# Ledger of designs, part 107: VHH binders against o26223

Target 1, 191 residues: o26223
Amino acid sequence: MKLLWTSQHIKVTVHIDGKVSKMDVLEAIKTRRSIRKYQDREVPEELIDKILDAAMCGPSAVDERPWHFIVVRNREMLEKIPEVHPYGAMVKDAPVAIIVCCDSSLEKIPGFWVQDCSIASQNILLAAHSLGLGAVWTGVYPLEDRVEGIRRLFSIPEHVIPFSVIPLGYPAENPGTRDLFDPDRIHLEKW
Below, E stands for the ipSAE of ESMFold2; O stands for the ipSAE of OpenDDE; V2 stands for 0.75 times the mean of E and O plus 0.25 times the DockQ between their complexes.

## First folded at step 6 (VHH)

Design j67 (framework vhh_7nfr_2)
Fold by ESMFold2-Fast, scan of step 6:
Structure j67 (fold): chain B 191 residues (1-191), chain A 121 residues (1-121)
Amino acid sequence: as target 1 above (191 residues)
Amino acid sequence: QVQLQESGGGLVQPGGSLRLSCAASGFTFSTYEMSWVRQAPGEGREWVSSISSGGSYTYYADSVKGRFTIARDNVKNTLYLLMDSLKSDDTAVYYCAKRWGSGSYLPFDYWGQGTQVTVSS
């Protein structure tokens, strides 16, 4: 095994196939990739709990924290997601999916729940990666047909808005990393 | 303009030693954490070592810990990597890298052009 990055300032421990690796937070962000192929093995409840704890640690507008999460492990239910989500075909092959929702009754400032739920979704992806799992973000909001389809499928009440569906599992692919840094998109002091 | 110029690479036998140097210019060297990163043929970049701005703290990849020593000279604006007990797996191009520092809101690493280290009998 190659050791990619270590630092005494920022360290993350990653468990991969029973092995423990050290990963800096910046390296975790740079090496996370969308994973759509999963091994046929269950994700322990302990790891899902750690991922959801990380999801709820994100910042939110005026600390409204409007997020709720549905954990889906039932194979029959996972197989129905592609019927209402055209780009969710990989969900049927995942051992588990997390549906990120906004409870609009918890909203303190109009509209910022979208940003809050986006932050929670990214924390799920990074936490999964740090724990040796693969995941992919699939969009639900603001596509009305997907929102209503997911709502009906999971009995989500009208005041709650499904935001994203994130299938996850042990990865069965390794797409490699990309360097996406583009200095032309950075403006110092003024546009 | 930031410039990083590596030197000191070459061909060495297994168990040998090399000292790499990196001459820095175009920024206040003494205020930045500096790093060494390597790239073996056909592989991605692998971090090797870092040293704090004042030199008080050093960090090493597990693969080189106990064999390599990172050092800096803030008067001469020079970063060093002292490499002992070299192995064939240490064969790579070695790059000097600067991280963002005080007063910068941009996370950015600058790389030099690299120096080749080949460990072969």
Scores: ipSAE 0.000, ipTM 0.075, lowest interface PAE 21.5, mean pLDDT 82

Design j68 (framework vhh_vobarilizumab_d1)
Fold by ESMFold2-Fast, scan of step 6:
Structure j68 (fold): chain B 191 residues (1-191), chain A 121 residues (1-121)
Amino acid sequence: as target 1 above (191 residues)
Amino acid sequence: EVQLVESGGGLVQPGGSLRLSCAASGSTFSIYTMAWYRQAPGKGRELVAGITTGGSTSYADSVKGRFTISRDNAKNTLYLQMNSLRPEDTAVYYCARKWGTGSYVTPYDYWGQGTLVTVSS
């Protein structure tokens, strides 16, 4: 009987792959927007797995790859995040959130974990977008009250630093495309 | 507001040793990269040594092999053991709680008041 539920779960994701293959990398980068409103619809585990695989594919200083991830689906836990993160109100309305963490014991070059976890966070946003989901990066590090609040809430050990909280789901808003290209920020040969 | 209080500075002869301490209060210091900077008269602040939350250390080329940075998270204290001191090590030494990991000073860094180290015969 458990096999029948597994089979149904697998079948749900089949039609999504066709849409993913239609978005190239540049289109994904240019059209990704912060999404803070989500449909009342579950995100399949297979999509979370694909997002986390993409998160771990980022470049990392001296290949230290210090990132760890907490996947939060529990409604009671999601509802507590805004209590410790003032700009995380949308998290309680998301079907799932990913907390990006740094395990400082894996760090090989001092302090580059911030860049490593930023890269992982951006890859989560891009992968989510490419899979038809919406997400937003809510900042935790370096804001001490947020770091300590998230640590206490999720029993994160002292050597692990919560870096970002990324709620995600099927988007219930469609912000338009931004024109962000500014040639005045490009200098040829020198400043 | 984070408070960082340095101690252990003083006058030493060339070849001597000093141990600097930095007591942190007002927040959990175990989750932050900590660093020692120094500022010699007429110079800008220079990164001397850094230590991550996991204990990974970095040193300026001028102090490698002579200085050792360490942290005691249970006591919220940062240390700098300075051996084989030279006249050019004369500076005010600052404890810093770092935002991020660049050697550059950022507006999110927190600083102590500094402790003077003078290396002179």
Scores: ipSAE 0.000, ipTM 0.125, lowest interface PAE 17.7, mean pLDDT 83

Design j69 (framework vhh_gefurulimab)
Fold by ESMFold2-Fast, scan of step 6:
Structure j69 (fold): chain B 191 residues (1-191), chain A 121 residues (1-121)
Amino acid sequence: as target 1 above (191 residues)
Amino acid sequence: EVQLVESGGGLVKPGGSLRLSCAASGFTFSRYAAAWFRQAPGKEREFVSAITSGGSTTYADSVKGRFTISRDNAKNSLYLQMNSLRAEDTAVYYCAAYWGSSKTLEPYDYWGQGTLVTVSS
């Protein structure tokens, strides 16, 4: 990407190797896959900010928006995540991870924070995919040992609950797409 | 309302020093990369220095070793310490902010009005 200076405006030009592909919402949903192998490339802060903006756009029960996010780029900290999350081995190889948290002091209706943080997590995955990145949702809540392990590792206060750890980066694998439509799970008018 | 307001410009003799300040308001400054640009009479705007939200710095070759960029997120402020000033540093200095990294080639979202620096005896 080259930036061209003019007397009136700053122009940004993208050459052949910086082609932008457009993906509609249904295509993004259907083609998103869990990505666990990442290129050795930094993810620009701008893309992380766009992903977090999308995360905060989810519906929230009584608009409580209890989510908080920890962005982890420090290699030493990323390497410690698998010690407290057995299925998070891929996190150490990611250039960045986002920890989705619920601040219980922001709850207006008890119990709906799980849905709120699930929506935020899914929006992170979809936003990452739409921006050419790969990501995977690794579960933390409701597994007590993982919740407390992540809490201790990142000095998370007792009133804040770590919900998910989402490593992300430029994908180094392409698992292809899935066809998951099952009409037997659709009931007309009644069960 | 988003605004960037520069201050600290003025007349200084060659070899002297000036500290420019830029006050940000109306947006979350701490999340933005910030930069200084300058424009001398009859010339195009040129990059001077940039700083990421995390504090990493980049300098144009013409000012490296003489100028220091810094930020204070608690005060929503950006600074440029200019030492060993030369006649060639005479320009209007602009503060700019960008959502994301501070690469010199990245577009900038917000711009200040500029502050004049004149280096002359």
Scores: ipSAE 0.000, ipTM 0.113, lowest interface PAE 17.9, mean pLDDT 83

Design j7 (framework vhh_8pnl_2)
Fold by ESMFold2-Fast, scan of step 6:
Structure j7 (fold): chain B 191 residues (1-191), chain A 121 residues (1-121)
Amino acid sequence: as target 1 above (191 residues)
Amino acid sequence: QGQLVESGGGLVQPGGSLRLSCADAGFTFSNYDMAWYRQAPGKERELVARITTGGSTNYADFVKGRFTISRDNAKSTLYLQMNSLKPEDTAMYYCARGGYFEEWIDSFDYWGQGTRVTVSA
């Protein structure tokens, strides 16, 4: 794909050369931050495809892999998300959002879909970060009003449960990194 | 970790200004994202402004252009500069720290005692 930009233009088509995706895994985990401010710049479809590929590669209970994803680029639909998700105000300003869902018909063991969809959500955040994008996990499940609101807004069938809404884009903020290592939470051989 | 202590509230006339402060006695203030929330009588707590460790800010629409959040890591202090105050700004104001920008669900675990702001007609 091709990277095209000029000094005066906001709209950019990105050539993906893989340099950003070569970020060390440990560094990606430690430096990823929630990003809620985005540039007025489109995210290429190829980057979304890479992110979703990574999301589906997580471990899954009994390999049930119950996740489905809705990719939302439509401005009208993005602008309606804050109406049903009070802490999703930033979604309307993002160029794209991914809704992580559980298809209960794929569930092989009760209840573990929550962990599966959590893993998929975190992989989306890490993959986005490794590709030079910013993203944030906004919680939906298990808050009934948010689950119902998102379901109605995106015509999600009853056997599918919306789990999280993840807006993403090129970051317009830099929150820096955190030092959170706490050795008091590590126990050797016994509690 | 340290305790959060809010100060700077008071009684002001409409159009007036106040500067709120939140002091964190902990030595790791610079490692925390910080926020100001408020709660008016009969209403739920609502977000006013956020600031990350790197200085990125986010504001509620009802204060945008009037309030400014800032931090001083050397003094371990969070600030909220409040200009053009309205009667609707009357509330108890709270600061919060730790994990705020990485939270995907509402949390009260990182909140201070609050400071009262009253804007009289």
Scores: ipSAE 0.071, ipTM 0.462, lowest interface PAE 3.5, mean pLDDT 83

Design j70 (framework vhh_lunsekimig_d3)
Fold by ESMFold2-Fast, scan of step 6:
Structure j70 (fold): chain B 191 residues (1-191), chain A 119 residues (1-119)
Amino acid sequence: as target 1 above (191 residues)
Amino acid sequence: EVQLVESGGGVVQPGGSLRLSCAASGFTFSSYALYWYRQAAGIERELIASITSGGSTNYVDSVKGRFTISRDNSENTMYLQMNSLRAEDTGLYYCAARYWPSGKYLDYWGQGTLVTVSS
């Protein structure tokens, strides 16, 4: 992956197998993998803005859009996340993490905020991958200790629920591709 | 601003009755499971009664048959009707709300109201 800065815009080129590849939506979905090892490189703010724009484009129940996002770049704060999230060890090594939150005051339909925030989280993962970054979804909700630990660490109000912590950066690992298609899970006309 | 405000506590004789109220504001009340907790002197805070968003109720054995939890979604208020009160029922009564009954997350707490059962 190459990153070029210009006076007009940032140009990013992604190299997959072979040389230079164009990634369409289906390719992005099929090749996205959880990335837990990151290069010692800063992620430009412009890429984070694109990722958050994609996150907010997800469908939500009755268009409630209950999501809020915390962008964490401070290394001291990133290093504290593993203390409150047992499976978040990789976060301390990431240049940035996004915390996906639900503002319960924006909820219009009971319970659908979980689906809404799941969609936003997946859009973050796909957008990051399409931009040449790697990311992983580390679960917070519905685990009480993690919810309260993250809430306290980032001064999150009681009416806001931290849902996921997604570290991201330029990938320092290349996991192999997987074929996950299972026709036995597809039923025609009836169960 | 999210608030849970308890009222209805006081001093009552053994065998008497009290009705506690918990007035809620700042969240979608009808979507939340609601709880009454009690903190007695020298005892950890314990769950006394619960009511789900769908109206299902549960009680700790020591109050079953004597206490009744209810909710009024139009008034954003939860109640605890306490009958046949005993000295052991003395304590601070807290209301609490959580979005998922099975999730164990308590999203909101009230400040507590004191119930004293004495002769």
Scores: ipSAE 0.000, ipTM 0.099, lowest interface PAE 18.7, mean pLDDT 83

Design j8 (framework vhh_8pnl_2; at its last look DockQ between E and O 0.18; V2 from the best seeds 0.00; counts 0 for: pae O 12.1 > 2, unsure alone 61.2 < 65, grease 26.5 > 24.2, SAP .684 > .668, placed apart)
Fold by ESMFold2-Fast, scan of step 6:
Structure j8 (fold): chain B 191 residues (1-191), chain A 121 residues (1-121)
Amino acid sequence: as target 1 above (191 residues)
Amino acid sequence: QGQLVESGGGLVQPGGSLRLSCADAGFTFSNYDMAWYRQAPGKERELVARITTGGSTNYADFVKGRFTISRDNAKSTLYLQMNSLKPEDTAMYYCAKDLFETWLGEYFDYWGQGTRVTVSA
């Protein structure tokens, strides 16, 4: 059970069946894959809340935490995203997407919001994976046409910058595991 | 270095088999997920099969059960075993790095020269 807020600040109570997800951090990092095919299944609001809670727990430059999030479940809106994001075709088939944004009014130090929003985006991917969901980061910033397309579509004000669009759902594909450890990229004591 | 060279294509009758090879002359083959793509006449390039650095495989629905992708890291070579070939498998076949973890742009980037497969009676 959790108390949730809607976009209109209306508090609702949702009861969901908790799944025991017991993936350690290293397992989550090593086995997370980009997922672009989703089951025709609803993602409970309480799982989205857990994912967004995790997104906000990342380190932030001067602890400015400039991130804001738009949660999109409306089918008509999801179907319009590929029109402004040419590599976002899979978003129309996802049950939900999260748009990661920077509110520039929260910046304490110029320019580091990009790292902050990258951290938030990666935390969304890892949290989704740990909860049995699949997700993919589709890039928006710094591509001006995508930034302005997403801003226009979701009525985002000029002082807020859309950074990434992350569709998510229960996975309908399994791309398997990678083995990426490369000791030639590790330098001891100096280059 | 890192040059991909495809081979093994040819003309076969329906129901025939071919084995495609993709050789990498470089030292980095084992560090990349690899894929086979094809471009049929009048169509866009499409994913046929991929294999991860860990050996996991995935296939497009139109080749499942007929094609097998494999890799030999010691020889820096990628393979595609094609069985029960159909006229609709006629295409130029390319090997490429699998970029499906990209958060920006297309999911493949490095292409070999291609090898032609023609399936006709």
Scores: ipSAE 0.539, ipTM 0.749, lowest interface PAE 1.5, mean pLDDT 86
Fold by OpenDDE, look of step 7:
Structure j8 (fold): chain B 191 residues (1-191), chain A 121 residues (1-121)
Amino acid sequence: as target 1 above (191 residues)
Amino acid sequence: QGQLVESGGGLVQPGGSLRLSCADAGFTFSNYDMAWYRQAPGKERELVARITTGGSTNYADFVKGRFTISRDNAKSTLYLQMNSLKPEDTAMYYCAKDLFETWLGEYFDYWGQGTRVTVSA
């Protein structure tokens, strides 16, 4: 049975008009793109709350939930992030950014916090997208210079590890969609 | 993995124009964001322009409307129209493909050898 994956060009109509269209989970996953340009429009706190709620709904190792979130709206701070994050230029243009952190004191099993924070970060991206916002995951960990830069900038304790910086805003670009399905990456029963 | 091949560079006078091309013989061109980078002697590589699969464009601050990035998916070709060239635009120009989903920011893979642009009186 040749699964004819008809590449339905899902026209992701990025409704620029901020109408929160209910997006199903598969659609959110498939149509999500990194957004690096934002409108000069504030993101309501209610949306941030929803996003953070989503961020905390992911699984974690033995339910350790090691994540913390710094919500940054201060323009001065947003403008400083690019100074310590060379690929975070877009952060200065975002109305808000979420910094995902791990509190190592909450870690129950060593090492899984990366997965935990990754899941949280991805949920932020998906939630943002589903709410009509654009976001991008800018990696901090495991790059030491970025980790230390963000740590210093936000006075993050030593036992807390900044993991990602995620600027959010109403999209000012439409990156389109990509077909990233690769059947060559699928192995049946054995490699 | 397909090779990106840049062309169109050359010597031009200040105020002149060049059109760079990048042919993609590799992966499905239409599925990737593309960019132009440049590297001047003794300087770090810098982004010039980016174009998404959806056609959204972004330009470096120094471009100031002088350059236009475009793509032809049917031809699997990326373009950079450069107008009002300045001596400071002298650099090797590289075509880049976003092979990695950009959670690292603006990360592109360079597959081409580059094309040299020299702006001199």
Scores: ipSAE 0.289, ipTM 0.685, lowest interface PAE 1.6, mean pLDDT 87
Fold by ESMFold2, look of step 9:
Structure j8 (fold): chain B 191 residues (1-191), chain A 121 residues (1-121)
Amino acid sequence: as target 1 above (191 residues)
Amino acid sequence: QGQLVESGGGLVQPGGSLRLSCADAGFTFSNYDMAWYRQAPGKERELVARITTGGSTNYADFVKGRFTISRDNAKSTLYLQMNSLKPEDTAMYYCAKDLFETWLGEYFDYWGQGTRVTVSA
């Protein structure tokens, strides 16, 4: 057990190449893409701390905050993830991955933990992007074989539910920006 | 949504060119990233090229500058210009909506019948 994760409440500003990130939040949301190819370059622990701080800033059902995070850097463990997590092949090539989990003993209102962990997962993607990293959400829950495989691989107890695996690193691809605004999805006052 | 229909395949000599087309009568064609895939007999289907709704393009490494993907949103049509064709390019070619942003990891879409490209040795 490490005491680094207890009682921390300091807000931290991350410096990227000697500068504070100034990316507009709407720009970050619109330009974030799934990144599945990474440079052979380490991701500093400081950036992972910033990303996890952002992950924990999301709202949750009655403020239950049921999330836990497993940070995986060990090469052998990263290489085993695809054995139990199909279409997560890029995880073995990432310098680090974050596993988002729900601790069901923290649930206050049954059944909303999926929304809670989805919010945390998306915040990880946006924070990584704002820090110059690329990431992708790879789904675990509700696919039972993936859940059980990841639980076994990382010794996750039965009351804790692995939700997503998010590999990240400095990007080695650029999928480009999308233009997806669709006014037909917007309904004023009624359907 | 309309049906995706590929056309423009055929038999060509090595070094030749073909232009593939993919048509969709759907009114929201411009809302989708699009891709070309190919499948040689006995092989797995593989990505050839992607184009986003914003016009950004990406190509598989084997393309090596020989192919160009493009789209005409007004005509709901996707194109693949194929130059410097090699016998290794012989395959059935399919267009599809590109689900690159999926969190599930696989692409689930209608592929149609495809259009055959044969490059004779």
Scores: ipSAE 0.489, ipTM 0.751, lowest interface PAE 1.7, mean pLDDT 86
ESMFold2, look of step 7: ipSAE 0.439; ipTM 0.727
ESMFold2 (binder alone), look of step 7: mean pLDDT 77; pTM 0.787
ESMFold2 (binder alone), look of step 9: mean pLDDT 77; pTM 0.782
OpenDDE, look of step 9: ipSAE 0.005; ipTM 0.247

Design j9 (framework vhh_8pnl_2)
Fold by ESMFold2-Fast, scan of step 6:
Structure j9 (fold): chain B 191 residues (1-191), chain A 123 residues (1-123)
Amino acid sequence: as target 1 above (191 residues)
Amino acid sequence: QGQLVESGGGLVQPGGSLRLSCADAGFTFSNYDMAWYRQAPGKERELVARITTGGSTNYADFVKGRFTISRDNAKSTLYLQMNSLKPEDTAMYYCARSTPFESWVGDYYFDYWGQGTRVTVSA
């Protein structure tokens, strides 16, 4: 147990395990890792709802927001994903997966939907991490065989493009943190 | 299935040695973890040894102390030195590129391997 005092509007915070429960945005970005091993635990629907709310809050080209999401909890369906995505074996071991899709009928300018769906995918990873979950982005688009395999498996209409498959769960691995700052990639005023 | 080409397999007596090589045409060889897998007749493919970009190694229990995995980034080549070979080591041996841990396109490169090289350890 530790006590922490603030100088204004004094509050007492008791820490039993020495960790704060709230992660700020920079900490979430820097400490998020891909997680492919999950505990055998249900993920509550309210956490999935929070993650999807965050996914839809990203910037979007001309605010077209073309993203749609499929939430997969059915064990039989999760077990079939590796059949159409050969290197997505971890998906069958996850309690839930989110498939990020683009509804091409909502596209206002060519090609920017890829960036929109990338933003939504990253927001899912960050939101999951902030809520104590682990997740990994497994690539679908632009791999033609995986796009069509996922489309067939989940009865996705022709005008909708599956972009990524993101399994989620309580993490059963801890890969630690990375320090990736490289000043050689920063140029001031010109190249 | 692509740019990885295994060689060095053959027929040896129990207790013999072989050195397997895997040549990667990829210009980014030094950026990937590499592994050796094997598949015995009627069995599923299993991991034999892995080496990271930094040179850290991991071995299956049944080959520890007998096999050594190494890499030469300048030659874009992966090696497996196999000593004290046993009949149970008889298999087709495959090299593979492992997905970098944070790769979101990791599915594309995970378990990517060539046609394999056959190792037979006869009584």
Scores: ipSAE 0.186, ipTM 0.606, lowest interface PAE 3.0, mean pLDDT 83

## First folded at step 9 (VHH)

Design k0 (framework vhh_8pnl_2; at its last look DockQ between E and O 0.72; V2 from the best seeds 0.00; counts 0 for: grease 26 > 24.2)
Fold by ESMFold2, look of step 9:
Structure k0 (fold): chain B 191 residues (1-191), chain A 120 residues (1-120)
Amino acid sequence: as target 1 above (191 residues)
Amino acid sequence: QGQLVESGGGLVQPGGSLRLSCADAGFTFSNYDMAWYRQAPGKERELVARITTGGSTDYADFVKGRFTISRDNAKSTLYLQMNSLKPEDTAMYYCAKAPFESYIDYFDYWGQGTRVTVSA
């Protein structure tokens, strides 16, 4: 086992295929795909911890860090999510889901929490991918019926806003990569 | 991107087969996830099947096992092989670029379609 000092209070050990896993960040960004089919295989708590550490590493407006995360493993709860979140049908088949939330009492500057939680959500996707997992971001906010449905299902308090539901697991599909670089989207010096 | 053109529809007997084609002249066809949709008279459009750039497929429950989606990137063509056709498969069939990486459900792109009629 190789113990890496990555922060003052975190021990990180990584075992994938008998070797320490290392994925170039550009490779991770380019190869990450939305994964909606999962193996019937539990995701170790240690990997969820690493993913949530990564989620909290993102920048936030004035360093407000307004995010909270609900980790859902209970089968009955996962099966209820599609009842209030139609786009989240694959959640019932996932071994675990992460709900990204904004705690509005942590906002230091109003209105930037959407960007903050989007950064955390994307970091979850990238970290999961780098660890050999597959995930998909299913949107909740700003759809008011989904926000209220998820809030009610998970007893989320009034000042906390559910932003996204991210099911994840070991992938049972390989969507492939896409080469979507488009030079027409690039403007030098001005529009 | 280019315009999507569906073809291969027609009249068939129950239990028969058809192969639908969808041509896309776009030079980046291989970079898009693709889908087939259908719409029966008086009904909403519904997903039939989709295929990613890497070949992963999803099928609606009502057609799984009878239909096969495939793609030929060299010809910029999407296919739907439909076997064991039933009268309830009668519909206009549409090709679309699939929003596989969308984090919100929304379907906005439709071609002209090709008609499939299954009758005794």
Scores: ipSAE 0.405, ipTM 0.689, lowest interface PAE 1.9, mean pLDDT 86
Fold by OpenDDE, look of step 9:
Structure k0 (fold): chain B 191 residues (1-191), chain A 120 residues (1-120)
Amino acid sequence: as target 1 above (191 residues)
Amino acid sequence: QGQLVESGGGLVQPGGSLRLSCADAGFTFSNYDMAWYRQAPGKERELVARITTGGSTDYADFVKGRFTISRDNAKSTLYLQMNSLKPEDTAMYYCAKAPFESYIDYFDYWGQGTRVTVSA
């Protein structure tokens, strides 16, 4: 059993068989940070599978589940993403990225796919963190240039909308923690 | 909303040094990632350096080891030590909360800025 330290000083226990101890959901939510620097270390396929499983477990409008995922490991492709996605500079340094997309043909109610893909994206971030990985949500939609850039780069059909690019890897930075609880944002019974 | 106040700017010769400060006046400083930006005349604002709540730092390519960003949470103050200053470093320098948890590359500038002029 090997103990790994995350950038947030979270102890992640990795078993010899590659299994990682489960993190409490509240802990995952509270301690998750965007990670934009990654170790020169590959992410096991098993972890990606777990992350994608989590990505598909969220609710969606009328349970439409319109999401698709492109898993990118090819170095050439990872290096090209920053060319069409200015906020995706860190993607070139990640061992893997997940592109979250919406198949518009699967929508049952128009417009809710943004919420659906957001839920999927957030689950990816939380799952990654719980597994000792770092990730960051880089927004693609609704920026047209980025949407079309990613579409062209990955030959995404017109009816499929790229939503987010999420690079993942073992963390190589320490973002620290924040306490952003704001009681002024809580209203009881009425505004 | 808290106010950030920059100081420490001035006129300096090439090769000289300045230390900029940014003081917090109303928010929980330790809970925010912070950054320095600069804007030269006729140019867009650009990131100079960032520092996370955990102390991780990142620098723009033009810094090349000349600048050091640091923070003192007890004093609610952000610093930028600038060494080996060049004329091209002439700009208004701004302190800001760094939106490191943003899924878009938008930056909000909070301070009034402090002017740095590097000239012989």
Scores: ipSAE 0.336, ipTM 0.683, lowest interface PAE 0.9, mean pLDDT 88
ESMFold2 (binder alone), look of step 9: mean pLDDT 78; pTM 0.794

